# Ledger of designs, part 13: VHH binders against Chemotaxis protein methyltransferase (cheR)

Target 1, 268 residues: Chemotaxis protein methyltransferase (cheR), of Halobacterium salinarum (b0r4j5)
Amino acid sequence: MTDFQTLLEFIETETGFATSYYDESYLDRRVSARMRRRGVEEYAGYLTLLEEDDDDERAELLDTLSVNVTEFFRDEKVWTALRDVLLELADTVRSIDIWSAACADGREPYSLAMLALDAGLDPRNVSILATDIDEDALARARAGRYESTRTADISDQLGFLDNPQEYVDREGDRAFVVNDRVKDLVTFERHDLITGDPKSGFDLVACRNVCIYIDKQYKLPILDTVSKSLREGGHLVLGQTETLPGEVKERFEAEDPRIRIYSRVADT

## First folded at step 4 (VHH)

Design b7 (framework vhh_8fcz_2)
Fold by ESMFold2-Fast, scan of step 4:
Structure b7 (fold): chain B 268 residues (1-268), chain A 121 residues (1-121)
Amino acid sequence: as target 1 above (268 residues)
Amino acid sequence: QVQLVESGGGLVQPGGSLRLSCAASGFTFSNYYMNWVRQPPGKGLEWVSGISYDSGDTTYADSVEGRFTIIRDNDKKMVYLQMTSLKTEDTAVYYCATYDRFGELEYFDYEGQGTQVTVSS
């Protein structure tokens, strides 16, 4: 066993992150980025930092290994189409259950909550479950506080909404806090999309930009899990560059192939 | 380690064409989705285009659809962006990205200096 393989086994055992499901080159790049940040050049030395959990390094590494959509209203064309999906769901079911799978720091589930409110849906009839494997990301999500950076202008991102001031409070020029009106629609819990148990009964599942980072053999199990979490007539939205494999594709119809929104059809 | 090296930018007149190139190394290129993102002067990052590992699926931002074409060569470990009918609003630094992520600095997943495209008469 190489030092790198020993390190990956430690990560899986201690954090629950299923390293065996991910592409090894991806894992090496992310691990190497953390090692560089900590000034460590050898895998064995980095393993020592993780064993001691020096300066919360396990949480930092898990955050670095997690992949997900991290912007409010990423790919605005998709969110325009999702608004129509939410309006259709409001017409067909009394209570809309949404799952934001691999939600990272909460920008996607909060975008869904804000979209529902902006579309005029009754908040009493919308419930969003948001899950991720990274406890630190979930802690940030629950806090709902975000700061603009060189490359992430929160004010610009929220400009998708006509009246973003109804949903967030500004703290100075760079910080934004999601208010209780939005937070009340979202429940955060830990779930490993790759190895965790399936869920069921959802009207809409968002699973965006996850499958592109995993080993190809596991894409079908993930999408099968997500597919089975939807009721008949429910909707799945994937990342712009993700497609359904043949067997799973038979369960869905594409509303707009370029948007990656799919409707779950009844089996004959 | 993952390295992405962009090239092919330059100064071009409106209506002109350019082909950007991205040379990838340090990972199993044929297993990864690839994309192009850009940063216009004084603005944030904007996703431009993406291509699946097998070239079976390509996607484009509305602003570039019909004008840009993304292609990949897995044998050469290259991604290209063929740009036609260029507009002044296409002026930006263009980056090749492996993991289709950006946002906060800790989530950025592209390396290199990018390649500058300036569309101006």
Scores: ipSAE 0.000, ipTM 0.220, lowest interface PAE 12.3, mean pLDDT 81

Design b8 (framework vhh_8fcz_2)
Fold by ESMFold2-Fast, scan of step 4:
Parts: structure tokens; C-alpha cells; sequence
Structure b8 (fold): chain B 268 residues (1-268), chain A 121 residues (1-121)
């Protein structure tokens, strides 16, 4: 066993992150980035840091290994289509249940909550479950505080909404805090999307930009889990560069698959 | 010494095309996710496109999707950005970069020197 394989086994055993489900080259890139930040050149030395959990390195590494990193309303054409989906659901079901799978720091589930409110839906009839494996990311999501960076202008991203001032409070010129009106629609929970049990009865599942770093043989377990969590007629939305594998594709249909919004049509 | 060297920028008319190139040296290129980011005059950096280490997955900003294509050649240690249907708002300095973003935080591993693209009649 190489030092790198020993390191990956330690990560999976101690954190529950299923390293065996990811491309080895992707994992090496992420681990190497953490090693550089810690000033460590050898895998064995980095393993020592993780064993000691020096300066919460396990949490930092898990954060780095997570792949669902998104901006508010990422891929605006998809969000325009999602608004129509939410309006259709509001006319069809009494209560809309949404699952934001691998939600990271909460930008996606909060985008869904804000979209629903901005579209005029009754907040008492919308419930969003947001899950991720990373406890640190979930803590940031619950806080709901976001800052503009060199590469992300949050004010510009929130401009997708008709009434962004109704949903966030501004702190200075670069920081925004999601208000309680929006937070009340979202529940955050830890869930391992790869090895965890399917959920059930959701009207909409968002599973975006999760599979792009997953080994192709394991994309099916993730997509099988989310497909089983949808009711018949429920909707699945994927990342813009993601597609349904053949085994799962037959369970879904789409008016325009390039939008990456699918309707569930078959029982599993 | 780690280097990312961008080239291929220039002056082009609206509706035109350009191909940007990024030559990497001093690190194991094939292990890294690569990005193109741009900085318009007087504005901050804007992420444009990304490509996985194996070219299996590509992503694009909404503003460029359908018009730009990101390509990599691991044997040549190159990443390219094919730009078509250029608009005046595409005017910017374009940078090749490898970094990780988590929420609002950026972790820069390597960043290039940039190449200027000007779209003007």
C-alpha cells in the first residue's frame, strides 16, 4: 500500500468520506492543495497532521474534498425554468417538499427559498431540506452570511431576483446575511449522499455539480439515491455539465435536457 | 519555477472569434483543475470557465455559455479558451488559474500573468 493509499484509507475510516468513490487523481489534487497550505511535502507527514487533527485539519480537508461549490442562482437560465417548476408545483400540490442535496455552504437551498418567495409562493407551503457531509459547511450555511470576493459579486448574483432587499440584510458594501424569512424555509442536516439511505416523497431534488469529480462507476449510486427520493412526477435538477447515466435515464424525461431539469416517470 | 503564461488576446470586432492559450510549467499539470477568469476594466475578477483534470467535465459562466469552449491538452500542458460571437462586454484581461473556491473564499494555487482581449468596432 502506498503512503497516499494509507492516507485515503485513514480519511475514509475517520471522517466517513467515501474516498474510494472518487477519482484518485482528483483526490490527490485536493490533498496536495491542503499539504501545500500546511507546508508539508510528504503524505506521511500530512497523515500525522490529520491524526492529531492539528488546527482542525480534518474539517479543512473535508471542506476541500467537497465538490458542490456554487454561487447564488448559478446558471440563470436554469433558475428561470425552476421558477416555472415551482409555480406549477404550487398549483398542483398542497405542500412543496424540496431537497437540496450536497448543499455546501447553503447558496443553493437559499436560492431556492428566495426564488419561491420572490415568485409569490406561500412560505407555509414550501419546505426545503438541505444536506451535506461537511459539518463546517453546514455551520456556515446555517449562519447564512456571505461576502463578495474577487471572483464573485453577490450583489450582482442576487440581482436575478425582483426584490432582493426583501431577503437579505446588507453589512457594509460586500457582506450579506440571509434573513429569517428565508431561513425559516430551510432545514440543514448531515447526510452522506454516496452511502446514505434514500429519502422519499420530494417534489424537487437539486443535485448540482456533485458528480463532476466522482468516478464514473459511482455516479449511479448517487443518482439512484436521489431518483428514489422523488415521487412520481417529481423533478430532478443537475449541474449544467452533468447528464443522467443510461440506467437512470429511463426513469426520467425532459422537455429540453440541456436545461438539466428532469421529471420522474418510472417506479424503481 | 511555476509559470502559467497566457497568450492569444488582441483586438477583435463584435461577433468575432479568438483562441486563448495557457502554457503551464513547473508543476504536474495533468493533476490540476484549470480555470479561465477575467477582469474587465475597473471591475473585479469574474470566473469564466473550468475544466477537470481529465477533460471529463467542463463548466461555464452563464454570460459565455454557448459562445466559449474550454479545452485542455495534457500532453502539451496547455489549456485553451475558444471564444466565438464576442461582445463588447467580453473586453477584459483573461487569466489562466488553478484555485479552489469554497463558498466566498478562494485558495489560489497558481495564477498567470494575463492576456488582454478588447472587443470594439
Amino acid sequence: as target 1 above (268 residues)
Amino acid sequence: QVQLVESGGGLVQPGGSLRLSCAASGFTFSNYYMNWVRQPPGKGLEWVSGISYDSGDTTYADSVEGRFTIIRDNDKKMVYLQMTSLKTEDTAVYYCATYERWGSELYFDYEGQGTQVTVSS
Scores: ipSAE 0.000, ipTM 0.223, lowest interface PAE 12.0, mean pLDDT 81

Design b9 (framework vhh_8fcz_2)
Fold by ESMFold2-Fast, scan of step 4:
Structure b9 (fold): chain B 268 residues (1-268), chain A 121 residues (1-121)
Amino acid sequence: as target 1 above (268 residues)
Amino acid sequence: QVQLVESGGGLVQPGGSLRLSCAASGFTFSNYYMNWVRQPPGKGLEWVSGISYDSGDTTYADSVEGRFTIIRDNDKKMVYLQMTSLKTEDTAVYYCATYDRLGEWDYFDYEGQGTQVTVSS
């Protein structure tokens, strides 16, 4: 076992963060950033610091490892295309079932809900299931309160919509709360994409910017689970820089793969 | 301090080949996802290709799939775009770009100065 592997095992055991699921390069970058801030040059020295929990370093490291930078309508060109997908689904199915897989703090499933409403879909015919392994992220998602920072302006992000004022309530200059009409379309629950069972019958599954952080061995199981959760002709949307592995790629087709929206083809 | 320096562009005839290079410095290159994007004359930026930190995942725009290959060399801190069967529609300024997965997401955190590719007879 290397010093780095010993460190990762300690982190998983003591903080509950599943380091074994994550890409080593990602973990090393995050850990190295903390090490530099603490003036520690070697993994063994950093492990000692974490064991002593000097200046609440375990909490600082967990925050660093757990930061999932998300935004409303991430990659706007994808959301323009998703609007067309939702309109097509409204014409072809009675009720649209959507799964936002690895939804983090809820910005993605709320973006989907707001997009559906803004496109003029009947909210009674749209149901969004949003899942994540992180209970703290799900608690923030259920609260639906978001605050702008100097580098992330939520008002600008919501400007993608024609009528953003219909979906969020402002709380001062920087805070926004998703209103009940939007929240009513979304159900949050815990689900582990790696070990959990597939779902079924979804018309659209969003699984975006997940595989870029996880270890290669888990990418295929995740995408297999997502694939099995879609009906024939259902749609999968991935992150802008994510790819389908060869085994799963054969199950999908795309008219424009640049936007990372795929259609589930019939099982052979 | 952070620098991305593109090179390898030039004038080429339709059907020809070029290899673009991007030299990275000032950051831990091996920990960042790398992209090639392009801007044709009078148009907006178009994403072309991407490669993960460990070369385990590559992805391509449909318009270049099968014609372009993205490669990285973490020891040399280089990313390359091997372009074959070039078309006039590939004429653009090509940029090496990354977004930092550690901090706040920004569309293109470290955009370089670009290299001009012109495909014409």
Scores: ipSAE 0.000, ipTM 0.166, lowest interface PAE 12.8, mean pLDDT 81

Design t1 (from a2, 19 letters changed; framework vhh_7xy4_2)
Fold by ESMFold2-Fast, scan of step 4:
Structure t1 (fold): chain B 268 residues (1-268), chain A 122 residues (1-122)
Amino acid sequence: as target 1 above (268 residues)
Amino acid sequence: QLQLVESGGGLVQPGGSLRLSCAASGFTFSNYYMAWVRQPHGKGLEYIATISYDSGDTYYSDSVKGRFTISRDNAKNTLYLQMNSLKPEDTAMYYCATYDRWGSEYDYFDYKGQGTQVTVSS
């Protein structure tokens, strides 16, 4: 066993993060980023920091290991098409049930909630379940507070909406807080896409930009889980650089393959 | 150790073309989504393009769609960006990156190369 593998076993045992499901090079890049920030060059030295939980390092590492590259209305063309999907669902079903799978810090499910409100849907008829394996990400999601950085201007991202000021409160120049009108549409729960059970009956499942970080052998179980969680005629949206594997592709029709929105069909 | 080395930049006139390359080492290149990002002088990072591990999927920012083409050669661990119809607004330092680093804050940014400068000017 290498020092790196010893470190990964410690992380999995002590934090519950399933390092064995992830690509080792991905994990090494993320762990190495934390090590550089802490000024540590050796895996054994970093393990000592984690054992002592110096400066909340376990929480910082988990944030780094979770997929945290996200923004409001990521890939704007997809959200234009999702508005049409939501309007079609509002005409077709009495209540729209949405699942934002691997929601990280909540920017995706809040984007879905804001899109529904901005499109004029009745909030009483929209319910969004948002799940992730990272409890710290879920805590930030529930807080709904976000800050702009030099590389991520939240005000620009929210400019996709007609009236973003109806959905967020500004705190100074950089901080934004999602208001209760938006939060009331979203419920956050812990769920593991690899080992957890499928859900059922969703009209829309968003599973975007998660499979690109997971070891290839677990991608099919993830897509199988989300496909089983959709009703017939429900919609799946993936990340722009993601595709359906052949083994689940027969369960879907591509509404626009360029934007990765699919409709669930019965296999006969 | 993971390493990304960009090359192919230079001075070009408006309407010209350049082909950027990124040599990757220290990880299993064929298992990762890859991206090109750029940073104009005095501005933040701008997303340009991504490509899936098998080249089955590509995505482009609206500012370069139809002009730039991202591609990869997994046998050579190399990522490419073909840039056509270059404009002065394309002037920037260009970086090769793993897709998962786009939009990350600097203190969580694991690795990017030294970059390659593209200048579009007469």
Scores: ipSAE 0.000, ipTM 0.197, lowest interface PAE 12.8, mean pLDDT 81

Design t2 (from a2, 19 letters changed; framework vhh_3k1k_2)
Fold by ESMFold2-Fast, scan of step 4:
Structure t2 (fold): chain B 268 residues (1-268), chain A 122 residues (1-122)
Amino acid sequence: as target 1 above (268 residues)
Amino acid sequence: QVQLVESGGALVQPGGSLRLSCAASGFTFSNYYMRWYRQAPGKEREWVAGISYDSGDTSYEDSVKGRFTISRDDARNTVYLQMNSLKPEDTAVYYCATYDRWGSEYDYFDYWGQGTQVTVSS
């Protein structure tokens, strides 16, 4: 056994992060990034830092093992199509229930909330459940405060909306805070897509850029859980480079294969 | 900009040897952890070996331990993978990789080369 496998077993046991379900090269890259930041070259030395939880390293590592980069309205063509999906749902159902699965720090569920409001939907008729395995990411999501970096300008990202000033407040030169009107549409809770139970009755599930980090043999359980959480005629949106495995694919029709929006078909 | 260029891949008979090279540019090579990965047809990309900066600590996937040796030449910005006692199961495209702090909230980006093909067959 390598020290790396011992380290991964420790992480799974102590944080609940199911390392055995993830691609080993992905895990290696993320763990190596934390080791470099802590000035540690050996897995045994890093394991010691995690055992002692020195400078809250367990929380820092779990945060690093979450999605590495996220942005508002990621892949704008998808969001253009999602606007049409939301408008169709508003005409079809009394109340739209949305699940943002693996929501990280909240940029995806807040994008969904802002899109709904910007499209003119009644906020009383839209409810978004946002879930993630990482409690620190959920804490940042609940705070709803985001800062632009040199490589990611939040103002540019929010320019996708017609009326972005109605949804966020600016703090100084680079900070943005999602306002209560938007926050009121979103509920955050912890949920593990791999080991957790499926939900039910959702009109739209967003599960974007999650399966690319997970070993391919576990992709089916995740997408089976998501599939079972949708009502007949509900919509699933995946990441642009992600595809449905064969068994789950039979449950869906592609609205546009290029944008990865699918409709749940009736059971045959 | 970070750039990695692999070379040295070839067709060899079982039991043969090859040395792969990865030429790096666009970063201070001596400060970076370097890795080798491989991907066989129909398989996922698999970590093979790693080498740290400073101490030169090395690590290997169990199936290659004792047969492969990773090394680095910081003066030439190059990382090497010496492959001995090659088996048909070692047939794959071999990639070198590194990472840097991207300056985003998560401070991470992984850099990959285009790969070099190793085929072990009679």
Scores: ipSAE 0.000, ipTM 0.132, lowest interface PAE 15.9, mean pLDDT 80

Design t3 (from a2, 20 letters changed; framework vhh_7d4b_2)
Fold by ESMFold2-Fast, scan of step 4:
Structure t3 (fold): chain B 268 residues (1-268), chain A 122 residues (1-122)
Amino acid sequence: as target 1 above (268 residues)
Amino acid sequence: QVQLVESGGGVVQPGRSLRLSCAASGFTFSNYYMGWYRQAPGKQRELVASISYDSGDTNYADSVKGRFTISRDNSKNTMYLQMNSLKPEDTAVYYCATYDRWGSEYDYFDYWGQGTQVTVSS
C-alpha cells in the first residue's frame, strides 16, 4: 500500500468519507491543498496531523473533500438552453417531472424551479425531485439559506433571472433565503446514485458535475442509471466538462453536444 | 513537483502569428482544466482562453475571439495557444495556469507558470 492509499484508508475508516468511490486525482488534489496549507510535503507527515487531529485538521479536510463550489445558474449558456427545453416540455406533457441528481446544497434544483417560474410555467405542473447522499447538504438545501462571499456574489448569480426578488428574500447585505413559492416545487430525498433503487419517468434529469468527482468505474453505472430514469424524448443535462461514454451515448442525441443537453431516443 | 513552463513568446509585427506552448509536469495533466492568462503593464491579469480536460469545451475573451485558438495534447502533457492577427494591444506577459475543475474558488489549487513575454511592435 502506498502512503497515499494508507492516508485514504485512514480517512474512510475514521471519518466515514467513502474515499473508495472517488476519483484518486480529485482526492489527491484536495489532500494536497490541505497539505500546502499546513506546510507538510509528505503524505506520512499529513497522516500524523490527522491522527493527532492537530488544529481540527480532520474537520478541515472533510470540509475540503465534501464542499464543492456550487452556484446558482452555473454555466449560464446551459441555463439559457434549458429555458427552451422547459418551454418545449410545457407544450408536450401535462406535468413536467424533473430529477436533480446529486443536488448538494440545493442551488441546482432551486435554479431549475426559479427558471420554470421565470419562464411563466404553471407551478402546479412542475415537480422537481432533488436527491443527494449527503444528509448535511440536504439539510442546508431544505433550509434554502445562502450567503455571498467575496468571490461568490449570489446577487450577481441571480441576476440571470428577470425578477430575482420574486424568488428570494434578503437577510441583511449578504444572505438570501429561497421563498416558499420556489421551495414548493422541490422535494428533497436521500438517494445513492451507485447503490440506490432506480428511478423512472422523468422528463428532465440534471446530473451536473457529479461524475468528475467519482472514480471512473462508477461513472458508467451512474450515467446508465440516470439515462434509464428518463422517458423516451426526455432530456439529460451534464456538467460542461463531462461527456457521455460510448456505451450510453447511442441512447442520446444533441443539437450541440458542447452545451451538454441530450435527448433520449429509442434504443436502436 | 508541479511545473508549468511557457515557451514561444517573442517580438512580432502587427498582423503576424505566434504559437505559445505550455509544458506541464508533476500532476495528471489530462485531469485538469487549463488556461492562458495575460498581464500588460499597469493592467489587471485577465483570462485569455481556457480548455477542458478533454478539449470538448473552450472559452475565449471577447478581445481575442476569432483570432486565438487554444488546444492541448494530453499525450505530451502540453497546451498551446495559436495567436493570429496579433495587435499591439495583445502585448503582455502570457501565463499558463491550471484550474481546479471542481472549484475555481479554491485558488490555492491553482498552479501558474512563470510567464512568457509577447510584444507586438509597431
Scores: ipSAE 0.000, ipTM 0.222, lowest interface PAE 11.7, mean pLDDT 82

Design t4 (from a1, 20 letters changed; framework vhh_3k1k_2)
Fold by ESMFold2-Fast, scan of step 4:
Structure t4 (fold): chain B 268 residues (1-268), chain A 122 residues (1-122)
Amino acid sequence: as target 1 above (268 residues)
Amino acid sequence: QVQLVESGGALVQPGGSLRLSCAASGFTFSNYAMRWYRQAPGKEREWVAGISYDSGDTSYEDSVKGRFTISRDDARNTVYLQMNSLKPEDTAVYYCATYDRWGSEYDYFDYWGQGTQVTVSS
């Protein structure tokens, strides 16, 4: 066992964080950031610091490991294409069912809801299910309150919409609250993409920027689950750097692979 | 391991031009967005420009729009910042940073080199 593997086993045992689910490069990146901040160069030295926990380092590490970077309308080119998908669905189905899988704090499902409203779709005909394994993230999502960061301006992100003021209310200089018009389209529930059962009949599933954090062995189970949750002709959208595993790829077609929007085709 | 090495900084007169380079190693460069930041004496480090992994999207801080151009050469694992119509206010140490597939701000700080000094003065 390497010092790094010993460290990861300690973290999982002592904190309950499932290091075995995560990509080792991701874990190394996050652990190394904490080690640098604490002035420690070796994994064994950092393990000693976590064992002592005099400066709440376990809590700091967990915070670092749990950081999911999301933003409204992440990768705007994709959202331009998703507007076309939603308009096509509005013409072909009477009720559009969307699943935002691994939704984190809700920026993605709210982006989908706002996009639908901004595109002129009837809110009575759009339903978005948003799921995540993290109950704390779901609590933040239900609250629907977001603050701009030093490097990310929420007002700028919402500028993708024609009329953003119709969907969010400002609280002071930096905070935004998603209004009830948008919230009414979204239902939040807990779901584990690795061990949980597939859903069914969705017209669109967004599973974006989740597989980049997890070990490659879990990509197939996750994407098999979301694939089974789509109807024939339904759409799957992934993150910009994500790819379909070979076993699932044959069930999908994409006209422009750069936007990572796929259509589910029949097994023949 | 991930390494970013900035170069090209120099002393130039107002109105002059410079091209900065950032040579990247230790990762699959073509899969990552790249950014330029700068820090002037007594000021916070600020974002200057960004380029997507496929060069399809570029973005700039308002004060440099129309004067600076970011570009990349994936065959050489290098990102560039072409700076035209330089002003004394552009005097700063310039840093490049990668925006990896995890999107973490931690990766900017962890891999920043010493930077390259740009001085604009008469």
Scores: ipSAE 0.000, ipTM 0.225, lowest interface PAE 11.1, mean pLDDT 82

Design t5 (from a2, 18 letters changed; framework vhh_7xy4_2)
Fold by ESMFold2-Fast, scan of step 4:
Structure t5 (fold): chain B 268 residues (1-268), chain A 122 residues (1-122)
Amino acid sequence: as target 1 above (268 residues)
Amino acid sequence: QLQLVESGGGLVQPGGSLRLSCAASGFTFSNYYMAWVRQPHGKGLEYIATISYDSGDTTYSDSVKGRFTISRDNAKNTLYLQMNSLKPEDTAMYYCATYDRWGSEYDYFDYKGQGTQVTVSS
C-alpha cells in the first residue's frame, strides 16, 4: 500500500468520505493543497497531522474535498430558465418540493428560494431540501452569512433578482445575511450522494458540478439516484459541462440541452 | 522548470474579440486546475475564470459571464480564453495561472511569465 493510499483509507474511515469513488488526481490535488497550507511535504506527515486532528484539520480537509466553486445564481442563463420551470410547477402542483444536492455552503438552495420568492410564488407552497456531505459547509449554509471577496462580488451576483434587498440584510460594506423569509424555505441535512439512502418525490432536483469530481464508474449511480428521486414530470438541472449518460438519458428530455435542464418523462 | 507563456493579446475595438493562449511546460498540465486572472494598470488582480483538470467544471467572474469562455487542450498543454464582446473595462494585463483550489474562498494562484496585454479602445 502506498502512503497516499494509506492516507485515503484513513480519510474514508474517519470522515465517511468515500475516497474510492473519486478521481485520484482530484483527491491528490485537494490533499496537496491542504498539505501546503499546513507546511507538510509528505503524505505520511500529513496522515500524522490528521490523526492528531490539530486545528480541526479533518474538518478542513473534508471541506476542501467537498466544497466546489459556488456563487449566487451560478450560470445566470440557467437561472433565467429555472424561473420558467418554477412558474410551470406552480401551475401544475400544489406544493413544490425541491432538492439541492451537494449544496456546499448554501448559495444554490438560497438562490432557488430567492428565485421562487422573486417570481411571486407562495412561500408556504415551496420546500427546499439542501444536502451535502460536509457538516462545516452545512453550518455555514445554516448561518446564511456571506462576504464579498476580491474574486466574488455578492452584490453583483444578487443583481440577478429584481428586489434583492427583500431577501438579504447587508452588514457593513461586504457582508450579506439571508433573511428568515428566505431561510424558512430551506432545510439543511447531511447526505452522501454515493452511499446514502435514496430520496423520492421531488419536483425539481439540482445536482450541479458534482459528477465532474467523481470517478467515471460512479457517475451513473449518482445520476440514477437523482433520477429516481424525481416525480414524473419533474425537472433535473446539472452543471453546464455535465451530460446525462445513455443509461439515464431515456428517462429525460430537454428543450435546450445547453442549459442542462431536463424533464423526467412518463414511464410507458 | 515550470513555465507559463501567455500570448494573443493586443489592441481591439469595443465589441471585438480576442483569443488568448497559455503554453504550459515543466509540470503535468493535465493534473492542474488552471485560471485566467487580470490586472488593470494601477489596480489589484482580478479573477476571470477557472477550469478543472478535465474541463468538467468552469467558473467565471460576473464581469465576464456570457462573454468569455475558458478551455484547455491537455494533449497540447495549452489553456485558452476566448474573449467576445470586449469592453473598455476589460483592458488589463492577462495572466495564466496554476490554481491549487477551486472557488473564491481559498484562492491561490501561482502565475509566471510576463502576461499578455489586452487593450480595448476605439
Scores: ipSAE 0.000, ipTM 0.187, lowest interface PAE 13.2, mean pLDDT 81

Design t6 (from a1, 19 letters changed; framework vhh_3k1k_2)
Fold by ESMFold2-Fast, scan of step 4:
Formats: C-alpha cells, structure tokens, sequence
Structure t6 (fold): chain B 268 residues (1-268), chain A 122 residues (1-122)
C-alpha cells in the first residue's frame, strides 16, 4: 500500500466519500490542490492534517473532491432538445416518470420540473425522482434555496425559461427559493448508482457528469443500472463529455450524439 | 502534468490521406474519452471526432463522416485520426483533447495538445 492509497482509504473510511470508485489520477489532482494550499508536500503529512481535522480540512477536501459546477439549465443546447423530448413524451404517455440520477443539490431535477411546467405540461402527469449518495446535498436540494455568486448568476440561468418568476421566490437580490409548485413534482431519496438496484419504467433518465471521473470498472455498472431503469423508447441524457460504454451502446440510438440524448431501443 | 503531443500533420494534395497521432502522458489514459478538434484561420475551433474510453463508441462531425476514422491504442497511450479523401476545407490545425474536470458547454479544452498543421492544396 502506498502513502497515497493509505490517504484515500482514510478519506473513504472517515468521511464516507467513495474514493475507491474514482480514477486515481483525478483524486490525486484534487488532493494535490488541497496539499498545495496547506503548504504540505507529502501525502503522509496531509493525512496528519486530516486526522487532526486542522482548520476543518476534511470539509475543505470534500468540497474540492465534490466540486460539481452545477447550474440551472447546464448546457442550454441540451435543455432546448429536452423540451422537445418532454413534449413528445406528453403526446406518447399518460404520465411521465423522470429520474435525475446523482442530482447533487437539486438544480438538475428542479430544472427538469421547471422545464416541464414552462412547456405547458400538466403537473399531475409529471413525476421526478431525484437521487444522490450525499445526504447533505439532498438536504440542500429539499430546501431548494440557492444564492447567486460573483461568477454564477441564477437570474441569468433562469432566463432560459419563458416565465421564471412563476417558479422561484426571490429573497433579496441574490437568493432564490424554488416554490411549492416546482417542489411538488420532485421526490428526493438516497441511492448509490454502483451498489444500488436498478429502478424501472422511467421515460427519461438524466445521468449527467457522473461517470467522467469514475474508474472505468464502474462506468458499465452505472450505465447498465440506468439503462435497465428505462422503458423501451425512454430517453437517457448524459453529460456533454460522456459516452456510452460499448456493451450498453447497442441498447440506444441518438439523432445528435453531441448533445448526449439517447433513445432506448428494443433488443435485436 | 498532463501532456498531449500531436504529430502527423503535413501538406497533402486533394484526395490524399494522412494519419494523425496523439501521444498522451500524465494521466490514466484508458479511463478517459479522447477527442479531435480542428481550427482554421478566422474560424472557431470545431469538434471533429470522439472515441470512448473502451473504443465501443465513436462519433464524427457530419462533414468528415465516412472519410475520417478515430481509433486508440491504450498500450501505447495514443489516439489516432485516419484522414482519407482530404479536401481543401479540411485545412486546419488539428488538436487532441481530453477531460479531467466537470465539463460545461464552454470548457471543452481542459487538456489540449499544441496542435499539428494539416494543409490540403495543390
């Protein structure tokens, strides 16, 4: 066991972050960034800082490891295409079931809910399940309160919608709270994409920006789970820099693979 | 210290062929998707081709589909672009790219090579 592997095992054991699921080179870059900031050159020295939790270093490291640059309507071209998918589903099925897998703090499932409402869909016929392994992220998602930062203007992000004022309540000039109309479409629960059971019968699954840093041995299990959770003719949307593993690719087709929206096809 | 080193660019006549190579180091090559982009003078950098980490999925820009083939050799940490039936419009600097951060619509260049010049003319 190397010092780096000892450090990763400590992080997983003490914080619950599943370092064993991630690519080691990704983890090393993130850990090295924290080490540089703390002025520590050796993994053993950094492990000592984490053991002592000096200046809340465990929380700082977890923030660094869990850096999800999540925003409402991330990658607008995808959301333009998803609006068409939702309208097609409204004509095809009586009730639309959506799964937002690895939803983090809820910006993606709330974007889906707002998109459905903004497109004129009946909220009684749309149900969104949003899952994540991180209970703290789920707590923030359930609260549905978000603040603009210097580099991320939520008002600008919500400008993608025709009627953004119908979906959020303003708290001062920087804070927004997702209203009950939107929240009523979304249910949050904990789920592990690697060890958890597949779900079933979904018309749309969003699994975006999850697999890119995961060790390759887990990419197939994750996407196999997601694939099995879709009905025939259902849709899968991935992150812009993600692809389907070869063993899963035959189950799907895409009109434009660059936007990463796929249709689940019958086995041939 | 991720490094991507492109090679194989040359001047070639219309209808000719070239094979570009990109040698990668400083990351676990077999865990990452690889892509080729190109940029002609006065134009935006455009995506050309992509290959998944397991070679099970390849994708191409419409104008090169059927003429270009992307492949990879994980034992050599190298990705290739075989270009056939080259046209003057293919003249550009070609870039190899990979990702190590949460991507966004505007962050498709986390790790880029220096590029290799392809010129198609008589």
Amino acid sequence: as target 1 above (268 residues)
Amino acid sequence: QVQLVESGGALVQPGGSLRLSCAASGFTFSNYDMRWYRQAPGKEREWVAGISYDSGDTSYEDSVKGRFTISRDDARNTVYLQMNSLKPEDTAVYYCATYDRWGSEYDYFDYWGQGTQVTVSS
Scores: ipSAE 0.090, ipTM 0.515, lowest interface PAE 6.1, mean pLDDT 84

